# Designs tried in a protein design chat: VH-VL binders against Large ribosomal subunit protein bL21 (rplU). Part 5

Target 1, 133 residues: Large ribosomal subunit protein bL21 (rplU), of Prochlorococcus marinus (a2c733)
Amino acid sequence: MAEKPAAKPKAAAAKAEAKDQSDSYAIVEASGQQFWLQPNRYYDLDRLQAAVDDTVTLENVLLIKDGKNDTTVGQPYVKGASVELKVMDHRRGPKIIVYKMRPKKKTRRKNGHRQELTRVMVQSISIDGKALS

## First folded at step 10 (VH-VL)

Design d9b
Fold by ESMFold2, look of step 13:
Structure d9b (fold): chain C 133 residues (1-133), chain A 123 residues (1-123), chain B 106 residues (1-106)
Amino acid sequence: as target 1 above (133 residues)
Amino acid sequence: QVQLVQSGSELKKPGASVKVSCKASGYTFTSYYMNWVRQAPGQGLEWMGWINTNTGNPTYAQGFTGRFVFSLDTSVSTAYLQISSLKAEDTAVYYCAREDIYGATTDWGMDVWGQGTLVTVSS
Amino acid sequence: DIQLTQSPSFLSASVGDRVTITCRASQGISSYLAWYQQKPGKAPKLLIYYASTLQSGVPSRFSGSGSGTEFTLTISSLQPEDFATYYCQQLNSWPTFGGGTKVEIK
């Protein structure tokens, strides 16, 4: 057999070399914001009312870019377009320090705060039932 | 004391199987993903995947979707990595590492690691 | 998939030196980056998460900075116990690790 350690590259590097390097993405609208979603990436959205491992489908797709193809722009939404998300977990963001200052006493207090988030994995981006790559 | 304690080192022949255990203590087991990370001798860290300890659903990195199986026994707060049909290139230290699902402690990283289990595969 | 490239691969420095290690991502990862220290024969130890947040119990001489595609780990005054290999890790998708930076003390 071949002698280690020269035989195998790291799995992440090998995977990146084998995968299609498509620049496909979708711009979606949720809660008055726009999100640029790419397949197989995590995103931390404002807390969703969905269970872990649920699939959430976003249909308010403003724009789709199919990597090597033309961009499809919605009016306002691309008809038949959707983005499928898998809920990975519900998380809290990093602690944010909030200081309060009273006018006459000038006291300083540390107030911890963490935003409630839902981590999702983009499973697929589709138009008319055809997944992009 | 939050800790992950892994099973001991293994010496195996090609074609055999191994099951590595990772016992958690000092925290709520189902509140953290359990990651598995491989490190071949003299090499860097390689993420193998994770298992959602709340649902039991595993996710495998590319290249680890065949011979590698993640499982749980939540009654004893233990995660398992099973490797079948061992090959020489499976020789490595295998780590378990928790990752916070609910953001209660340290978000966005693997904050507690097991001590590692050396699996050696040689003819 | 997201590749991380660490620079340098090896670094030799004296006690008291300021040390900087960089990690570059092939795609934007916002601030979803962690840094780990691994001493020989030991498991990795989390130093920094969310690019710049110091893990509890980690000495203040360690700091992290950056966002998007370029990140740095800085050791402001290198100590003898800082002899180790340092890894970055992105958590924006399928977690991946950088190739590591070995820090040797002269």
Scores: ipSAE 0.006, ipTM 0.586, lowest interface PAE 10.4, mean pLDDT 80
Fold by OpenDDE, look of step 10:
Structure d9b (fold): chain C 133 residues (1-133), chain A 123 residues (1-123), chain B 106 residues (1-106)
Amino acid sequence: as target 1 above (133 residues)
Amino acid sequence: QVQLVQSGSELKKPGASVKVSCKASGYTFTSYYMNWVRQAPGQGLEWMGWINTNTGNPTYAQGFTGRFVFSLDTSVSTAYLQISSLKAEDTAVYYCAREDIYGATTDWGMDVWGQGTLVTVSS
Amino acid sequence: DIQLTQSPSFLSASVGDRVTITCRASQGISSYLAWYQQKPGKAPKLLIYYASTLQSGVPSRFSGSGSGTEFTLTISSLQPEDFATYYCQQLNSWPTFGGGTKVEIK
């Protein structure tokens, strides 16, 4: 009685599911800027008042695209929409030169500035508590 | 002299594991991210992730979760990349490269690279 | 993911030529772009960071420009040691490299 060879697990299906998640995104407002956020991606935002490994939720979502579904545009925000972020790290941004001139005082100063940043990972985008696929 | 020195070439069978080391010298090890970058033969550069050498917190790129593990031994200023359940497609040169966390000495970008470690996976 | 498209993929040039390589981002990345040079069998070398800042020790014939979605690396006068592959990398969010541009001798 010839033992039927065990069917090789369909490794192909896991790659296809990862592709569909890549099509969903949200546009959010944070720190006066707009960010294009996708699930399971990393982004640098202005310094958040949170510790590493904390979860932060953004509610100022301007637009949501759920894969192949229609785009939802907020007025100004999408009601019920949120983006859950995990704080991954804190770092400093590139050095910028700040030049200040006081013409009346005949004084000039040149200073360097580095913006404090927080690297976050997008854990999920949700509408009304339902996470986008 | 600031440098990163990686371990030597590896030849492995499918299903085996490999651990690549990256030893830092000439600078404060804990002030930088240690990036890992893969380059398959004849292909471009692929960012795998990094580890914060101060906190030990690893970040993995998509496609490099599960079988890939970043670790540190700060006592010897060394970062490690472990790959388990090796596949033929894992055949590549693996680089470590530092990037400043706080902008203390350099700006953003990978300013110092290891020489690379060739990992060949063959039956 | 932010996609970086380099053009051209291959470029043939002569010593002394002005060479320009472009890197286009699928979305705005401000000035968070780096350029690397890689020679065969060697590790990449950082040339430019923050779109236009020259890395220490890099010759002045190299320059970077651009912001937002369009970036360029320029070699004002190509030298024999400049024949290599060049990569752009975005540093703002999820780090990605461009596909590379191989500069070959004509």
Scores: ipSAE 0.352, ipTM 0.805, lowest interface PAE 1.8, mean pLDDT 89
Fold by ESMFold2, look of step 12:
Structure d9b (fold): chain C 133 residues (1-133), chain A 123 residues (1-123), chain B 106 residues (1-106)
Amino acid sequence: as target 1 above (133 residues)
Amino acid sequence: QVQLVQSGSELKKPGASVKVSCKASGYTFTSYYMNWVRQAPGQGLEWMGWINTNTGNPTYAQGFTGRFVFSLDTSVSTAYLQISSLKAEDTAVYYCAREDIYGATTDWGMDVWGQGTLVTVSS
Amino acid sequence: DIQLTQSPSFLSASVGDRVTITCRASQGISSYLAWYQQKPGKAPKLLIYYASTLQSGVPSRFSGSGSGTEFTLTISSLQPEDFATYYCQQLNSWPTFGGGTKVEIK
């Protein structure tokens, strides 16, 4: 069991594999904004109507890069592309932090208004049903 | 007061199982993720994963997708870590730590920790 | 998979000194970084979240700064009770911890 997966490929091959995977991403459009999404990262998007721990699929994909390939650019969307998300949390207005800045309850700061956001984890990026990461 | 109280230390033989408990009090148990963090003797902190206390769905870090199982008993506000087929390298202190899953505080880290449970695995 | 590198691994300083600990991320993490203090035999304690915001009850001599890939924890005037190991943690993806910085008082 120690030999597997402890068996390491030659250093160059191992480094190349890890490096290539880190370059995969998708650019998606949500509510007129672009989000650059990488696998296994959190992002705050405009509120999605989904429960915490639900899986949500985004299909308005403007661009996909596979770490091993050139980018695929949409016109405006890449056909057959999707991004699978797990809903982690919903941010509501009254839960905005009070003591993070100056001590004023319900302080309106630089944004001037309160947005509803959903925090998501990017689980996979796919094109034509094939996951890239 | 908000606190997490873990079960006592354990001395186990290789191949055995252990179940560590983490009992929460002073807050709404289902409003926070429960994280598990490992610290081997003389080493740093290692995130093992978390469990959503509202849904019961666990998420495991890459090195912890096998012999480690997170579970809950929400009726007593308790989270559990079970480790099967114990190995010597499982010797560590195991911490539970809560993390807010609502509002902007989900990016704030682990604000309340249990006291830790030492699990020793030896022949 | 985001790696955090803390520097230095070990630090010895006198009471009253300004102490600076650095945490560097392998990829950008915006401001999603927390700092923890751990004293021997005790659980870690959250000091700072969102890179620069002090947790309630943390002395004002502690401060955090940085964004993106470089972050700093500063203790403006080291006290005897600050003997501990300090960890950074990123929260931009699957949480990972830095390797720790052990601070000893001369």
Scores: ipSAE 0.006, ipTM 0.585, lowest interface PAE 10.9, mean pLDDT 79
Fold by OpenDDE, look of step 13:
Structure d9b (fold): chain C 133 residues (1-133), chain A 123 residues (1-123), chain B 106 residues (1-106)
Amino acid sequence: as target 1 above (133 residues)
Amino acid sequence: QVQLVQSGSELKKPGASVKVSCKASGYTFTSYYMNWVRQAPGQGLEWMGWINTNTGNPTYAQGFTGRFVFSLDTSVSTAYLQISSLKAEDTAVYYCAREDIYGATTDWGMDVWGQGTLVTVSS
Amino acid sequence: DIQLTQSPSFLSASVGDRVTITCRASQGISSYLAWYQQKPGKAPKLLIYYASTLQSGVPSRFSGSGSGTEFTLTISSLQPEDFATYYCQQLNSWPTFGGGTKVEIK
């Protein structure tokens, strides 16, 4: 009577909940710079004229990627696209030293500059009033 | 001397709460962000967020919302991290670290760290 | 999120060696990068901020370079006390750390 070998328990594949990192993003123009923005992420932009906790809408959206959908590229902006930002804080950037030398005038000026920045959280990216997932 | 001194190690059961303190001394407390950084055993550093010690406004990293609360007691120059509904995966060393808001000292770096607080969550 | 990739993850070196650690950012972060040293059972220590500025009290054998997406930490001559794990951090967006580089004795 040959004892039937006990079936090895199937290791329950722990479904690693793939944190659905929303592959959605927008490229926006703000303060003459381009920023890659994703929902629920924090970014430092040049100083916005807004108070902490204010909502700011950026409309200069150059590109939108909606997950697995096709990329929409603006000319120069994506029409109907917007990014909603929440102002989280204001801070100062690192001190940079600017040297200005005028040749032949023996004038050397050393100036320090600190860029004013605004930390924002991307609340949503939308096109035609529809938020991207 | 500029320093951050954290509360001692904690052993908690799942579902419990813990409150870690970070006491600052030797500097102007309200001129810095107080960052919180987690490090699981044998893992790298993970930024949890910070609190603006001047405004009291917290910023939480993704994944550290809801159960994690940053708070201050400016009267005693102390920052707090509260974790509720503790899970086994919350087992880590938690660090507080200051970062200059206005660039008065070190620009854009965590220049002073607490010694860390080990929080162990075990059944 | 801005991802920071450190290379190598592990490095074996001898005392006196020149050590170079690279940190690559998934997008441009200007010079908003810091380097930290962490010894076992200790808190991290700031070495370099703003990509290349040496923190006060840090030995001159440490140096940082780079901008944009590529950054390097260099130890010109490795000392016994330099065996540690090193982390880069970006600060101009959602703050993130690199995965770390463990420098071990050969």
Scores: ipSAE 0.216, ipTM 0.759, lowest interface PAE 2.9, mean pLDDT 88

## First folded at step 13 (VH-VL)

Design g1
Fold by ESMFold2, look of step 14:
Structure g1 (fold): chain C 133 residues (1-133), chain A 120 residues (1-120), chain B 106 residues (1-106)
Amino acid sequence: as target 1 above (133 residues)
Amino acid sequence: QVQLVQSGSELKKPGASVKVSCKASGYTFTSYYMNWVRQAPGQGLEWMGWINTHTGSPDYAQGFTGRFVFSLDTSVSTAYLQISSLKAEDTAVYYCARSEWELLGYFDYWGQGTLVTVSS
Amino acid sequence: DIQLTQSPSFLSASVGDRVTITCRASQGISSYLAWYQQKPGKAPKLLIYDASTLQSGVPSRFSGSGSGTEFTLTISSLQPEDFATYYCQQANSFPTFGGGTKVEIK
């Protein structure tokens, strides 16, 4: 008998719908940069003014790829598209340091700049309120 | 040196609860995520979720969003896993494992594991 | 979730053999892959992270390679202490583990 414990929670729901995770992503514009966002992946953005565990919605979506569907390209933004983020933490990034110094010309340097960052988890990528399959 | 020391083995009856502890030493506890990983007898490893020790905010893997609760006591550098309404299929070794903030999701140090046996 | 498929599930080899274990991801995970070694009755031990970076204190006979969906752990010259089960694990999203590869020493 090769029976492992078969009951995972929500087994009936998992059986009803296979999730395709291989190809979904969105390209969004935030803080003057573009980010290639995948579902359930964390990213470090410039500090957001949201509390830990808040949901932040990005709507400046330049492009969406929906698994098996064709790519949707915005003009400039994909209408009705959004990416929902969960705020995980706020931290300062690593200091910017210079390892080399000109030995015979001591120059004053701006020491220790640390970028304020917000780590976010991509919860969903949606078009018209429906998360991508 | 970094250590994660877990509480001892538990033998429980169905319907009971258990609280597994993981005491950290040798590093700044609130600078690392704490993960929980389950291994049923003779089976592979299964990530259960993590808790941000800086914020106290947990994230649970699919399938662990019910009876499993992560918590902390930062004053004693300890993470906890509580399992309620124990079932026979909860019989497993439960590991704590830490992740560096910059390398989240990699597990560089592990506790020795806590065997929880749910009989009958 | 991202599924990881390891192959083979078991293998038997002699001391000195070159051993190769493969991990395939259900979607692209860039280089966000780790390898762990677990001996019977012990906790897993991190060997490799970021697909190819050796963890401190791990012997240089262990190496990792790959990106995207295909990854390989190689032991260049198998030693008696390498008897263990090896797991791959992705960190591209919420972590998931492969099914493991048990390595037996003749």
Scores: ipSAE 0.439, ipTM 0.758, lowest interface PAE 2.9, mean pLDDT 85
Fold by ESMFold2, look of step 16:
Structure g1 (fold): chain C 133 residues (1-133), chain A 120 residues (1-120), chain B 106 residues (1-106)
Amino acid sequence: as target 1 above (133 residues)
Amino acid sequence: QVQLVQSGSELKKPGASVKVSCKASGYTFTSYYMNWVRQAPGQGLEWMGWINTHTGSPDYAQGFTGRFVFSLDTSVSTAYLQISSLKAEDTAVYYCARSEWELLGYFDYWGQGTLVTVSS
Amino acid sequence: DIQLTQSPSFLSASVGDRVTITCRASQGISSYLAWYQQKPGKAPKLLIYDASTLQSGVPSRFSGSGSGTEFTLTISSLQPEDFATYYCQQANSFPTFGGGTKVEIK
């Protein structure tokens, strides 16, 4: 006699979250300037009091855009938002500060001498403890 | 005239170590990053990491954090790649290549390459 | 890590042909892409950086275009010295290379 196996409903598997690091960014305030920080990029900021390889956390986040095109605007800062940076190097810049690879958000003319700079890598952008990248 | 001159080819047995040199000339050595790039026979290019010649601080690509060590001798404008506990899969040509500080991650000048062969 | 996929992996062409090679990134990399040429037994040579900027000393028959996730290298009229392997490489973060495109004589 043929016997049919018992059938059980399958529980739906949770979908893995898609990562979209190319569309995420944060606008932060540091040293009286705004910086458009994107994941996987290096930036030259005004000299930080941190050693090479230290992690620096920026909490003055004015705006966050995540990988789903959601935008959160601060009043003045986005509550629970942070950007983690790794210090790569400290150096002196050219006589006029030109911020390489930064999308222009606000033009500011820096002082008339060589500015001390810290190069950092953006490690993560987070809101409420959840990393966007 | 910018020039990167690497040490000659090496034939090693598994378990040995090798140290590849890359001597720079024609520019201020400590103002540029030095990169190391690997190419196994018949394969593509693989970035191994870089070293900041100003600070001496290296960064290694994910697969290169163990047996691979970058170092410098700034007095002779030379970067070094040391590979310990050599394995057959380390057989490759190893290139040094420099990057400008302002154009980090682009490789404008390359050494001629050093073939390391690991055979027993 | 940002993965780069080159297409085609191999092509056969004649002198004078127009050749187009594509490079697709696993995420947006803005314009931070370079192209290299490598001949057998030689180090790679930088052709193009920042997606479309021609490196000094590179013939004008080479051009690059693209942004975001899709990029192309074009050789407008293939010369005998252009038979080589071509690599794309992103500089948006820690560098990664594409798998290469070998251009050979038909």
Scores: ipSAE 0.214, ipTM 0.684, lowest interface PAE 4.3, mean pLDDT 83
Fold by ESMFold2, look of step 17:
Structure g1 (fold): chain C 133 residues (1-133), chain A 120 residues (1-120), chain B 106 residues (1-106)
Amino acid sequence: as target 1 above (133 residues)
Amino acid sequence: QVQLVQSGSELKKPGASVKVSCKASGYTFTSYYMNWVRQAPGQGLEWMGWINTHTGSPDYAQGFTGRFVFSLDTSVSTAYLQISSLKAEDTAVYYCARSEWELLGYFDYWGQGTLVTVSS
Amino acid sequence: DIQLTQSPSFLSASVGDRVTITCRASQGISSYLAWYQQKPGKAPKLLIYDASTLQSGVPSRFSGSGSGTEFTLTISSLQPEDFATYYCQQANSFPTFGGGTKVEIK
């Protein structure tokens, strides 16, 4: 499948509407970080190797909360759990300015740095192939 | 200069259909999402959804997943909104608006709006 | 969906006054908020995006601030041409608009 041009705007997709969306979430491990993912919301993750409109599945699920029901905790991962994400766009984060002060020269050297990010929409949270949201 | 030019006003009866066009110029059409925004008379703005102009993939806001269809003709840099089974409640001004890839969800340029009036 | 509540719904002010309009989100939206100006019979015009970034060609008397759930649009010195309705709009998820704030110039 050919890589699409870079000018692909982020899009939100409504898959299955979960009951009481505000209470459902999953905690996942991605790129050495933990993310609290709620259905039908955008999140900015470290750059993923996926094209816009692709689906990415995260399987390293540490915890799932199903509405106001019991919480399922992994050891370390919840068996059979997954979170499906739709890639909305690839973007650069806010410019991070690192100052290197040179007191003897009275100069400030400004180095621009922007983190490479992928914005995703959480489409579903599943256990054993059964969507919770 | 970026310009979005919409088709003219429409007067329709309930149950009919309408197709609003939005012709883009002054930029690369397939490099920006096209959005549709509704404004009923005397009311606020309501986002209806967007279409990826490169892939043709639409996404619809909740409440706009049935009778509303977004489409494209990239050969003439034009986006379309089709509304079927028109209801009186569809009476509104319909705007097209573009959003840039890195500024997704912000609408930097808007069409002039198309008034669709549905009355019996 | 993320709901945006604007206040006030209507205000009246004199030319030269400092005007502030607030927008509250039902959930955190980081800095992903825009402000639009709409004059009667015209399409909306983008004023501010990313909460505080002024769109090109917009007068510097307009400014935005806030993050998370609370945001403010400020007009530092109201001009006669600023008579309009102002909308906030979030871009953290499916875009949604606030209810609008109509500004009347005395």
Scores: ipSAE 0.011, ipTM 0.624, lowest interface PAE 8.8, mean pLDDT 81
Fold by OpenDDE, look of step 17:
Structure g1 (fold): chain C 133 residues (1-133), chain A 120 residues (1-120), chain B 106 residues (1-106)
Amino acid sequence: as target 1 above (133 residues)
Amino acid sequence: QVQLVQSGSELKKPGASVKVSCKASGYTFTSYYMNWVRQAPGQGLEWMGWINTHTGSPDYAQGFTGRFVFSLDTSVSTAYLQISSLKAEDTAVYYCARSEWELLGYFDYWGQGTLVTVSS
Amino acid sequence: DIQLTQSPSFLSASVGDRVTITCRASQGISSYLAWYQQKPGKAPKLLIYDASTLQSGVPSRFSGSGSGTEFTLTISSLQPEDFATYYCQQANSFPTFGGGTKVEIK
């Protein structure tokens, strides 16, 4: 009796929302994830070790697009690039319920997890200390 | 019950200053952002900015810098909007509105509004 | 700044009608959209947040849908108390409002 391979969970393809190509943006690496950041927008990152209203600077910038200029791609990071973030608040993400079943032992465990997150506002994207317009 | 109670209507001359108050009750004042929203007569809603009631840090929308100042008195759970150098175009109803951070800054409770009229 | 365009600006309807209001964003805002109701001389009231979540105490005849740049508020059966102006508002960046939709009695 051939054990039917467990269907790989379809990675929810984050539908790339049609971004207005006219806006400046940066792709940054934070907490092992990549984020598409635009000025004056909110983002939830993994918990940052910073206080509310602090400014946090991300230097691991993979790509910068100036709305008026060419795209700069880093190897692996764009030299001199940085993104300034204002910490807005700390929050807990939605409760994720994880079911673990051990079929041979008829044991079921239900665990709840809430990810600790930090809401940030992108204040500026800069290269060599010059903010992108 | 959550309530935001604003100060009464104001009649001012051009060049004068006004200070509108918003007293909060029924919740922890310092756990929410306080927003200010303007509505000119017969017009839509315009977000002016917010103040972090915990830190006292304000952010102002574009066009509401300089003459507009947000402040707090946390001892009496009150937020203030001061407008200096009043102009005729500042004639509007001004609302305070609460934002819970977990609700991504949505405005779940509003003050009743304060009419500020600027006339010669 | 993210601009929100509401349509229509004015809508005439009768009690019992199905009413639909649209809100378009100039750029993607995920699901970070709210709907408010404002009656004359009153403060706005939050109806829906996160595009589709009904605020506590709001009647079930109100519903929201959409994501990205296109959003819709639906009133399944218009009641006499629903004649008001409705606003959409985005919270993916600094808050901005739509221009409003006035729902009037036919």
Scores: ipSAE 0.407, ipTM 0.806, lowest interface PAE 1.4, mean pLDDT 89
Fold by OpenDDE, look of step 16:
Structure g1 (fold): chain C 133 residues (1-133), chain A 120 residues (1-120), chain B 106 residues (1-106)
Amino acid sequence: as target 1 above (133 residues)
Amino acid sequence: QVQLVQSGSELKKPGASVKVSCKASGYTFTSYYMNWVRQAPGQGLEWMGWINTHTGSPDYAQGFTGRFVFSLDTSVSTAYLQISSLKAEDTAVYYCARSEWELLGYFDYWGQGTLVTVSS
Amino acid sequence: DIQLTQSPSFLSASVGDRVTITCRASQGISSYLAWYQQKPGKAPKLLIYDASTLQSGVPSRFSGSGSGTEFTLTISSLQPEDFATYYCQQANSFPTFGGGTKVEIK
């Protein structure tokens, strides 16, 4: 009986259709995932160890694009680049039902999982302390 | 039933201050953002900002900093908008509107609006 | 700030007509768009959020579509109570509204 692969929670990564390359953006690494971040936009990340309304700075910036300027790619990170995030809320993601079947033991276990998430607002993207427009 | 009830119409002179109230009922007040939206006579809707009802932290839209202050009294589930140094251009209907945390930035319930008229 | 441009600004239609209103964003906003109805002297009412999700209690004749920068509100068969001003609003960043579309009786 084929283990139906657990539907990966569609992470809120869908906000990343920033088709308009005209705006500044950064690609950051957080919690082992890559996120496309733009200023003044909301994102759901894995639970951050910060209080609501705190400012969190991400320094693991893989790539930065400053409007019409050239793209800077880090090796592995862009030196001097940072993204400031405001913590908006802590929430639980959608309930994912995980079915574990042990075929030989005819045992079925149904577990519910809710991923702990933090909604953040990108306040700024900066290089060497200078905020990108 | 979810309700937002705003204070009555205000007539003020230029330079005066006004404080508009928005009383919430029918839901947990501290579990939603409260937004303020302005509408000048015959004009469109303009988002002014929001306040986190849990922390009391406001965010203001561009152009609504300085003279505009959001505040709360959580004990009575009420949000307030204060406008200082009123100008004729501040003449508008002001709405409070609720935003759910999961749907932040949408406005599912609105107050009836408060007309603020600034005239000499 | 993200700018939203609605078209048309004014629309004359008859009861039973199919009405379509467009909203264009100055930059990509994914599906984070809402539609509101406002009647004279009343507060706006949420009709649709996330571009296509119908708000509870809203008639099924209202529908939304689009993603990225182009969005549409459709009223399949205009009813007498649907004569109003409609606004699009983006929620991908700090909220901004379109200029509105007034639907008038022909």
Scores: ipSAE 0.304, ipTM 0.793, lowest interface PAE 2.2, mean pLDDT 89

